# VH-VL binders against b7kms5: the designs that were tried, part 214

Target 1, 80 residues: b7kms5
Amino acid sequence: DTFETVRNTIRIESEVDESLRQLCHEERITKETWLEAAYLYLCEKPEELAQVIQLAQERLSQRKAIADYKRAKTMQERFL

## First folded at step 13 (VH-VL)

Design va36 (framework fv_miptenalimab)
Fold by ESMFold2-Fast, scan of step 13:
Structure va36 (fold): chain C 80 residues (1-80), chain A 124 residues (1-124), chain B 107 residues (1-107)
Amino acid sequence: as target 1 above (80 residues)
Amino acid sequence: QVTLVESGGGVVQPGRSLRLSCAFSGFSLSTRGVSVGWIRQAPGKGLEWVAHIDYDDEKRYSPSLKSRFTISRDNSKNTLYLQMNSLRAEDTAVYFCARTSFYDFLGLRYFDYWGQGTTVTVSS
Amino acid sequence: DIQMTQSPSFLSASVGDRVSITCQASQGIRSYLAWYQQKPGKAPKLLIYAASTLQSGVPDRFSGSGSGTDFTLTISSLQPEDFATYYCQQLYSYPWTFGQGTKLEIK
């Protein structure tokens, strides 16, 4: 009997990754088990989960804004 | 229009096998996020999820039934099957075929279309 | 397995009444909850999914609320066609499980 798992590849900001790696090393856990535990914990706390979702939406908006800016700058450099 | 029509039910003796079919139309099982499954309801009782099969052929079963029941599909015929072996009196129920769709990026599912059901009676 | 418990099991009400049915999960299921209506001899019909989203074609007198472990289905003004059995279902974790049902009867 064993856990059924799926393989995932994710991209996160390097500073966040470095912080998570340090936490996992100190506590002797893995990033995968931390992600599972964090999600499960938040599922039991709807108000906290809603706040996390808001933060995630804000971070996604920031990433899109940065991507849009970089594309616009590249176009300017290409055609100037 | 989405339709699901079950067939294959009947009266069978304990220990026998029976195969149910569900003919569906109006959607493709190869569409991402779509799955089809079986839900049963014993006389005068509530609903019990039996099994489902996803667009990517991943199969899931109720733990109490997975040793005796097998779900399969034939995409060329738009048909879903439930093979029921070693039938017991407690398997007596109306068996519904139903479709699920994903709600959003969280993978939340819901049964949006149901067939009329086919009756299986396991009795001597 | 996640146990889904509905309250009450039987509810008697009159046309025009506001009624609420509750559903409790034995562990947190977020918003992975659906509500179904079943009339005698018929297949269940989806009313609400994602705990609070009304299915297309369902009258707006039906509403759902809640998250985590406690959920409520509300009918703001009962109509004759609303007398039926109602089921909640969690789709958060396998095996998927249903509540025992709430039979809504005319007073």
Scores: ipSAE 0.000, ipTM 0.606, lowest interface PAE 16.5, mean pLDDT 86

Design va37 (framework fv_miptenalimab)
Fold by ESMFold2-Fast, scan of step 13:
Structure va37 (fold): chain C 80 residues (1-80), chain A 124 residues (1-124), chain B 107 residues (1-107)
Amino acid sequence: as target 1 above (80 residues)
Amino acid sequence: QVTLVESGGGVVQPGRSLRLSCAFSGFSLSTRGVSVGWIRQAPGKGLEWVAHIDYDDEKRYSPSLKSRFTISRDNSKNTLYLQMNSLRAEDTAVYFCARTSFYDYLGLRYFDYWGQGTTVTVSS
Amino acid sequence: DIQMTQSPSFLSASVGDRVSITCQASQGIRSYLAWYQQKPGKAPKLLIYAASTLQSGVPDRFSGSGSGTDFTLTISSLQPEDFATYYCQQLYSYPWTFGQGTKLEIK
């Protein structure tokens, strides 16, 4: 009967990180426990989980668009 | 050992009110991930979800019943209530009290323990 | 609201038969489906949750399959105690809804 953790590295928007860090400081919790609690809470609420997944898909699409633009610009600069 | 026992059913005239009770034991509704609710079944018909209340006091209702029915709990008595107002003949049914528990990764909640039901008959 | 439709509504079978009951959701519900058994005058009993996971204490002859919109409950070899009404339920979206039920009777 063992509870074990996994170490992950993730990149999030700096303003989101600042807001979350302040919340964790004020409430005396950690980012890891907040993330776990948020996921578990949303799993309990399928309709809310679906809305969060949709938002995540939108944010992912935005990140891909930005990455694709930067890649294309780099190619133009090097291979004009 | 989990038990749920319904009470408060009976015969009432249309337009009147009734309050059902569900006395539960073997668990606490303050436990994260636990919810309790009401499911009804009209004579010879299928199951219809009525309402439920979560450990965090979040209440959900069948849209057709929301204006007439109110779910509440009393943690000190381990009791769930259903206040039914403006009763109609269509509300005639056996009313079951049932528990769900939260299952990890998929937000799985299913009615794992049921009471034996209390009968409500709306007629003159 | 998500509509749950069971097929057939009535089924006659003999002890030892393999039977299947289907349940169709009007929209995708992933695996947020449960199956219940109800005997006359009794409360329903949970058989299967997450579309395919057998509840503790339920005999191995019961199995569930499917995801999205189409689901099946199978009893591999009917026993006398299996003659009952079976209901599916979606728990993906509020309001929670049940199928109309399938009554399994002795042939």
Scores: ipSAE 0.006, ipTM 0.647, lowest interface PAE 13.0, mean pLDDT 86

Design va38 (framework fv_miptenalimab)
Fold by ESMFold2-Fast, scan of step 13:
Structure va38 (fold): chain C 80 residues (1-80), chain A 124 residues (1-124), chain B 107 residues (1-107)
Amino acid sequence: as target 1 above (80 residues)
Amino acid sequence: QVTLVESGGGVVQPGRSLRLSCAFSGFSLSTRGVSVGWIRQAPGKGLEWVAHIDYDDEKRYSPSLKSRFTISRDNSKNTLYLQMNSLRAEDTAVYFCARTSFYDLLGLRYFDYWGQGTTVTVSS
Amino acid sequence: DIQMTQSPSFLSASVGDRVSITCQASQGIRSYLAWYQQKPGKAPKLLIYAASTLQSGVPDRFSGSGSGTDFTLTISSLQPEDFATYYCQQLYSYPWTFGQGTKLEIK
């Protein structure tokens, strides 16, 4: 009957967080339970999980590109 | 104890139809993460997945069989069915019903319990 | 469709031998792989799921390893009751597919 939990801190894009926070408020659930439910649902549907993984890989690549750009700009501003 | 018992097999002529049944006990198809399905094995050949039906009534089929075979269930009778239409010689096989379960909260599926199988022979 | 290829198709061995059979998926399937044992005239029996997790009641001489595309089933010390046909299955993507089987025979 008792769930054992682990504390995690994750960083997600502000727009995504705002949208998810609004959903959780409207439906009276928490971000933790939504994340658990979404993952469990997707694990029951391997083909849909594969599609989500592809999206995650794309978003990771985009975030890395943006971070690399910002880092380069900061170096330019400091040394030029 | 979990049990699955197939029935309905026999000898049938090409082009005819046959309905297989699988009576199960010891679990509920309404349980999240549980599904039941059919796997067949032609004489001297390997295993081939046919179809399955999930706890939420989602049905999945082998693409080559989808047009001729229909999976259904009756939760009140704890029975799974496979309706086979337009039977061909290549459908000759032992048909097993099997339950899938999931690995804890991760949802990894696997066939944990199998029936003994019922033999279908399509012959003229 | 994901194609599952087992190697070898036939394996001859003696009681007490350590034997391994392999299963290769045509694309990545993570750990969504199961191994089954089938004796003549009987239904398959689950041995291992999630690539490496031993099913309750299965002797610990059986073990599974691998992830992605390459998987191995190992029997550390072959017993007389282990002579059977072994199948791998991917449960990652529909349609679910099985390997062609490996028949383990007495040498």
Scores: ipSAE 0.000, ipTM 0.638, lowest interface PAE 14.4, mean pLDDT 86

Design va39 (framework fv_miptenalimab)
Fold by ESMFold2-Fast, scan of step 13:
Structure va39 (fold): chain C 80 residues (1-80), chain A 124 residues (1-124), chain B 107 residues (1-107)
Amino acid sequence: as target 1 above (80 residues)
Amino acid sequence: QVTLVESGGGVVQPGRSLRLSCAFSGFSLSTRGVSVGWIRQAPGKGLEWVAHIDYDDEKRYSPSLKSRFTISRDNSKNTLYLQMNSLRAEDTAVYFCARTSFYDILGLRYFDYWGQGTTVTVSS
Amino acid sequence: DIQMTQSPSFLSASVGDRVSITCQASQGIRSYLAWYQQKPGKAPKLLIYAASTLQSGVPDRFSGSGSGTDFTLTISSLQPEDFATYYCQQLYSYPWTFGQGTKLEIK
């Protein structure tokens, strides 16, 4: 009856984690159940899902850019 | 060390086109993580974001301007462009060129360096 | 689009005063907020990013606070060079939007 669960280790930004933790505490739910519910809810709303995917693509691009920037800055400090 | 200098502004009649340029030094648009954009300010009014281009050529526009304005760059000349078509009186503004930077793990963007602006006046 | 509303639009204060300017977002933007200072005839200057982080070279009398929808810029002891227009900006979602500005005049 119960579904098998999978353990995943994910890295999310600390501010996102803090905000989500506060929401879960206030509403008396867990991060796991919120994530499952949010994904399932969006799957039945294609236009909203597309907007979330766009935000995710933007955030991924920003993370990649900041990693590249920090790396470049470190190299500049060492060789200039 | 970082400078941005706008040019190409002037007085133009409604319906005409104008191309603005932003020449920069102290950084390169080919550098990973660098992004540049245009912000405008009408006389006596506030700031309005116009368009943005990332180092990987991803372009974003204000929805109200997307059909008339085009952002582009020439990395070999360290120059950013804004092509403005079908100009209207409400496009009258000072146009600023500004760089965005990423300095923390949140992927936060903010405009850390600005040019002094170039004035566009659309008048008959 | 996310609407940014500043309060007050105009503020007169004396040198040495503590002043606060507020900025409200029409939806949650977390800490994706920046504050800029613009003096007459000049380009804007970044003061604060990530809602509360002071930009290098900005005097420590400037501070920012808030998250989500309500944000505040505070100047703890106003100086003559602080008369300017102040703008907030959200960088959470495209299109990026600015508040209407707050003009600070020294009495």
Scores: ipSAE 0.000, ipTM 0.606, lowest interface PAE 17.4, mean pLDDT 85

Design va4 (framework fv_miptenalimab)
Fold by OpenDDE, second read of step 14:
Structure va4 (fold): chain C 80 residues (1-80), chain A 124 residues (1-124), chain B 107 residues (1-107)
Amino acid sequence: as target 1 above (80 residues)
Amino acid sequence: QVTLVESGGGVVQPGRSLRLSCAFSGFSLSTRGVSVGWIRQAPGKGLEWVAHIDYDDEKRYSPSLKSRFTISRDNSKNTLYLQMNSLRAEDTAVYFCARHSFYDSLGLRYFDYWGQGTTVTVSS
Amino acid sequence: DIQMTQSPSFLSASVGDRVSITCQASQGIRSYLAWYQQKPGKAPKLLIYAASTLQSGVPDRFSGSGSGTDFTLTISSLQPEDFATYYCQQLYSYPWTFGQGTKLEIK
């Protein structure tokens, strides 16, 4: 295998990002290497991976709902 | 006025199939932010989420039921369906249709309107 | 899956009493918790969402509190129409799961 990095733009919930940042700082690692390690670990843990997927699915739905909420709120404010 | 009315329940033998319907009025499933789902309740037991579908046709299932149950919708009829295959005794329950229509800044969805339920009995 | 455990399963109280029902999640669910009321032969009714937000039309004698793993539904002064079964639900992760229920009976 050849070690090569790919640039990604990842948007993370503020609270989660802050917590993760703090953890990475304390453990002297990066969010990138944390993500890589977490994924690799989960690939070997099918049950845990399934749990993470279920959580990720809900979080995606929440992001979608939040976007809808913001749209609705913006529309409402336009008529006030 | 929002209303949901379930139908299609009955008595069936194990291994058989059944399709439930939920006719709703007062809202459209095509409206952004709206989703509709099924929740069941075995006799004398608690509530169990089955599946839901949203305005973008995104479907989510209880993992234990995904292989046997299929949720679908017909927007032209304002009707939600639950196709249940390979029915088992443990599927015996009142099946409720419920709407998720509201959201907050946390993206939380909740069931604000429910139908009266339709009873499914699986017995030999 | 996230397990929701309600306590107590059965509760006897009198009209006018202050009653509390607790719900404990097997893991942290932040504030993604709802409370429902169900009367015999009827569909559940939403009472509280986001752990502490009162649903429109629900009397203010109902309140919710908590975050993380421990949540509480409180009825400040029990009314005759409040005798029912109550359920908590987490919406933090799929599958959405409910507590086993708390049946509030008249003493």
Scores: ipSAE 0.465, ipTM 0.868, lowest interface PAE 1.3, mean pLDDT 92
Fold by ESMFold2-Fast, scan of step 13:
Structure va4 (fold): chain C 80 residues (1-80), chain A 124 residues (1-124), chain B 107 residues (1-107)
Amino acid sequence: as target 1 above (80 residues)
Amino acid sequence: QVTLVESGGGVVQPGRSLRLSCAFSGFSLSTRGVSVGWIRQAPGKGLEWVAHIDYDDEKRYSPSLKSRFTISRDNSKNTLYLQMNSLRAEDTAVYFCARHSFYDSLGLRYFDYWGQGTTVTVSS
Amino acid sequence: DIQMTQSPSFLSASVGDRVSITCQASQGIRSYLAWYQQKPGKAPKLLIYAASTLQSGVPDRFSGSGSGTDFTLTISSLQPEDFATYYCQQLYSYPWTFGQGTKLEIK
């Protein structure tokens, strides 16, 4: 029925987005409902939730490292 | 030249605490993108990641060790620490200090420089 | 946690041999894998990162391949100094985990 919603804009890896879009197309669901279902499911599975959080922490650290790498490379190519 | 030197190991009884130190030179942990951590190796066994800390004080731990171990740094001394509490026989290992490689296009932080290790023996 | 399993655990080979060590992840890890070499009494040394990229200063007889769950470290022509234990490591998810190691002994 009717419920309150919020609009979010998120940026994810292109390869992940492509894979998720294919899954949603094949299963006839939306990215919004997949995200809601995944979160709700994981909240009932503490060991699986912990594993997902650990993956998210690594991915966040990787994004930070990539940004640091790009910054260093730009500086090196511009000033060396 | 990059060097890392561990110290503080020794023989300690179960339930006690021990603090390890790692003095490093040739880089600064205050530099953006720099990260250092601890890896241990039990006698005759393989490698186990313990924890790491980066220039922004972001700390990550092996989940099994997070409640007993604390990683910290003193940038003014170029020193990394590992505080180990409630030590158990299974904590017996050589503890290596290592710098995580950064500035990788894939964001991987592999271990590119290592110290020689300091031995911790937990025994009664 | 992601389990890393190496095969074989022990390997004996002759100088000049082509040697391969495999590493299997319990789940897909893309190409987020590194290989290390450890000689007795010494700290490990990085050989390969991102599954196939050779670390600076490492001899080109070492190579890595694979993605997802199956990875291989190959030494094209074994030398006496290659006697060591080799470890794979996944960097896909925390906690970072290593394989049990492969001990390579020169025959």
Scores: ipSAE 0.519, ipTM 0.870, lowest interface PAE 1.9, mean pLDDT 89

Design va40 (framework fv_miptenalimab)
Fold by ESMFold2-Fast, scan of step 13:
Structure va40 (fold): chain C 80 residues (1-80), chain A 124 residues (1-124), chain B 107 residues (1-107)
Amino acid sequence: as target 1 above (80 residues)
Amino acid sequence: QVTLVESGGGVVQPGRSLRLSCAFSGFSLSTRGVSVGWIRQAPGKGLEWVAHIDYDDEKRYSPSLKSRFTISRDNSKNTLYLQMNSLRAEDTAVYFCARTSFYDELGLRYFDYWGQGTTVTVSS
Amino acid sequence: DIQMTQSPSFLSASVGDRVSITCQASQGIRSYLAWYQQKPGKAPKLLIYAASTLQSGVPDRFSGSGSGTDFTLTISSLQPEDFATYYCQQLYSYPWTFGQGTKLEIK
């Protein structure tokens, strides 16, 4: 038998993706196994998990702000 | 109860061959994620990983030993083997049989059960 | 190959002492580190895996910490049965390698 898996598609920042791809290439692992390992490791470390969640919330807020800025800028360009 | 018991050690001359056995019970090597291997310890020295064999018969060796040592198993006898060829004085050690598994779901391996070891002495 | 270096190689302590043993990897191994205890003439016994997870049946006076390249095994209050040699092992990359060992002796 093998692990039952599910297919997911995610979008991440280009700089982060490049760093992760380099790590995966050097260590001979895949992005999927890195994600699984990272999540499972953090689930056993409540304090560290909380810190990661906070960082994720901050990054999400930044992404929303950037999206809002880009939307507003596009509108402004129509009236320049 | 999981047990591993080594045998086959002894005194041998340099250049000769020796086969070690490890009789195990309480688990199946066919269980996904389980592997069994050999770790050795020279007198007064630390631990050195030798080789392992996985549930699907995948074999891995220490690079320095790959050309001289062969790991194999006989599932019908619940026995693991280490065939050691062209023995050298530096192969003198206690040889332990040990099990690893993927119990933590993360795929992390660790040696959770060990045999007591069998002594191999290579001298003229 | 990843080299594992333990410090100190030899440690003298008294019952009741807090002792720490360190282990350094020559490259990042994340948390793929295990600690073993070996008493004279006996097989090693697993104490800690994944750098900080205590094996079932091991007394809670033992703890592990660290990630990446720097790791520590701590015994909060040393007991007579704790005098032994301790080994760290990386299971991140083949070939798997062990530290040289730390021998803990009674003072």
Scores: ipSAE 0.000, ipTM 0.594, lowest interface PAE 18.4, mean pLDDT 84

Design va41 (framework fv_miptenalimab)
Fold by ESMFold2-Fast, scan of step 13:
Structure va41 (fold): chain C 80 residues (1-80), chain A 124 residues (1-124), chain B 107 residues (1-107)
Amino acid sequence: as target 1 above (80 residues)
Amino acid sequence: QVTLVESGGGVVQPGRSLRLSCAFSGFSLSTRGVSVGWIRQAPGKGLEWVAHIDYDDEKRYSPSLKSRFTISRDNSKNTLYLQMNSLRAEDTAVYFCARTSFYDDLGLRYFDYWGQGTTVTVSS
Amino acid sequence: DIQMTQSPSFLSASVGDRVSITCQASQGIRSYLAWYQQKPGKAPKLLIYAASTLQSGVPDRFSGSGSGTDFTLTISSLQPEDFATYYCQQLYSYPWTFGQGTKLEIK
């Protein structure tokens, strides 16, 4: 039996990717199956899923703040 | 030089309201990447984060305090406020205001400057 | 919420000692950890941010290490002014949370 699958490309923070790769190597699983298992597990736990969504929202806002800071610093350095 | 000075504390009865103020200088809360917040400490206990407000007016609260406390700012006066409603004995604490630094490389934050604190005692 | 647990809660030491305080997060927080020192009746003072970066003006006998869930604050040669309560804080996810504190007392 084979599963119908889709191919996705995602960009994640390099430190997170390195940590996840190490976990997958040590446990002999793939990033694909870990992602599937994690999502399915969390879907059965509404309170935990809500916490993960909150963390995702925070990480997204953090990336925006970093981009804003770098933009401001670049402008400042250009006009020194 | 960065300074933060809290005021507005005192002794109040349960169920009452208090508004704390934090007058700051040496920086602007309109500056991208800056945030200011409140941390409290009950007598003999540890530190508890209360709330903070970012340069873009985004507000975050401790879930246990969100319904009773409101953070706000007045940029023209360089002042941060904490409105505390329906006060309980458990709210008795020293309330510190503190600044977080700019988002650096990885967006890391940390409280780099703190005020001396103002004492709130909720007692009948 | 991310729980921060410090060990030990109380530590007795003598001037000149090397002391270490640990902080454990209930989930991974990368390097989004700060250490603060608080003396009685005073506001906390930032010692270390990003788990291992020493704040300007802090003596180099203080150092921090760790990432993910396990962190350590080390004082290489304890001085009289170092007797205080130490707190770790995670700034990875809201709500921001502190450890319960480690009180460093003179032996």
Scores: ipSAE 0.000, ipTM 0.596, lowest interface PAE 19.8, mean pLDDT 84

Design va42 (framework fv_miptenalimab)
Fold by OpenDDE, second read of step 14:
Structure va42 (fold): chain C 80 residues (1-80), chain A 124 residues (1-124), chain B 107 residues (1-107)
Amino acid sequence: as target 1 above (80 residues)
Amino acid sequence: QVTLVESGGGVVQPGRSLRLSCAFSGFSLSTRGVSVGWIRQAPGKGLEWVAHIDYDDEKRYSPSLKSRFTISRDNSKNTLYLQMNSLRAEDTAVYFCARTSFYDTLGLRYFDYWGQGTTVTVSS
Amino acid sequence: DIQMTQSPSFLSASVGDRVSITCQASQGIRSYLAWYQQKPGKAPKLLIYAASTLQSGVPDRFSGSGSGTDFTLTISSLQPEDFATYYCQQLYSYPWTFGQGTKLEIK
């Protein structure tokens, strides 16, 4: 492997992570290479990329909502 | 209540070894996204990340310290350790134990709780 | 390794002032940036994580902004208890690295 890589933190929803892990195991690839390949593929598919971006935005909104709730709860517990 | 308490610091001669301990409470390392690690601060200097253990027992080290320092934990005792070998004068610092958590939205890590630190002095 | 450069290293200001501290990463770190406050003889205290998210219990006069390589910690109206040393940290990739610190002193 001659590619320079950057190791960073990526958190994936548990159900998605499990499904992805199974797929990667079956295909003898890694989640990292899957992400790289998927991105590269989508870069050549503008319509599909737009769909994925929309989906990603929706998922992000959901994650933000959950995070906000958890923060609010934590704050409430601290001040009550 | 989350608490971290470091111990094991002291004065040692160069070349000697020392093991630091961090007793923590109020959280479990079995909780996904929770990790613990060490950060040190030389007198009058800035913060330097030393090492940490991820929630999956993955150990990460500062490259400059990897050969001499070993991080470990005892889950049964809720204690984090830092084994420091071949100590040098430049290892003189306050060593902090800290917890990392994840930001749910982005999965970003941050040190949200810190101990008060234990002082290590390496001098001849 | 990713180098974090804070500016300025020293800052003198008065109570009530608006102050900003910058942190520049040697490469893109997205939003993987945290800000800490440290007072003499004390452990660092988390102020901001994810570049702009305020830690619970931290006054809202503190705010963080930025993404990629350039980040800013802002104190909208400096209070007496805010005089301390501030550090940025990237948690994008290992090894995690801190800025050299910014000491905020009373003018």
Scores: ipSAE 0.000, ipTM 0.683, lowest interface PAE 13.8, mean pLDDT 90
Fold by ESMFold2-Fast, scan of step 13:
Structure va42 (fold): chain C 80 residues (1-80), chain A 124 residues (1-124), chain B 107 residues (1-107)
Amino acid sequence: as target 1 above (80 residues)
Amino acid sequence: QVTLVESGGGVVQPGRSLRLSCAFSGFSLSTRGVSVGWIRQAPGKGLEWVAHIDYDDEKRYSPSLKSRFTISRDNSKNTLYLQMNSLRAEDTAVYFCARTSFYDTLGLRYFDYWGQGTTVTVSS
Amino acid sequence: DIQMTQSPSFLSASVGDRVSITCQASQGIRSYLAWYQQKPGKAPKLLIYAASTLQSGVPDRFSGSGSGTDFTLTISSLQPEDFATYYCQQLYSYPWTFGQGTKLEIK
């Protein structure tokens, strides 16, 4: 039937991962169920969903900027 | 050596459109890690971020302005544009063009160079 | 949106004074905060980014501190050129938002 699961491997900032692991341990839930619950809850809250998307967009831009910084630093060290 | 110069401001009636330009020198929008954007300031009030565009054409807008404003660039002319549609009295402000850099360990994009601003007055 | 509230809105001080301006975010923003200085009729100038990192060319009498929701800009010994309006900006989430500004005036 249509009730199926998929396996995903994702990279999360270590500080966020540590905080999330602590929360899941204290509340006796799993990272997988927290992710499902958060998404389902936000889908019913359009204004809150928009706020989360905007935070995600900023974090994505930050990741790109960090990659740009590391690239520039590597070029400087290699060619200067 | 980095210079940004805004133009295109003026007096315009509510509901009309206006296009602002920002001519820059001393850097290229094609350079990895570079972005440029618009920040406005209403008379006697604080700063409000409008929009920015980066080297790979990623565009971000203030949600309240996204439906009416469009940011674009012409790299061959070293020029940034802000197309403003359906102008309202509350859009009256000095519009600044500013550059950001991506060169830091946290990925923050701070406004390190600014133009002098161009004034937009929306009145009947 | 994240609201940034500065305190005080007006501050009067004398040359040589140590002054502090505070900025409070409506939610946690880590250390993702910048401070700008704006003189009358001029564009803003970046002073501090990442809450505490001094921008190149900015005098070391300027310093920033704080994280989460509470931030402080400190000027250790006011100079005549420091009388201006100061703004904080959060870079934690879109849309980027600024505080209402703090006008630093001669006492």
Scores: ipSAE 0.500, ipTM 0.877, lowest interface PAE 2.0, mean pLDDT 90

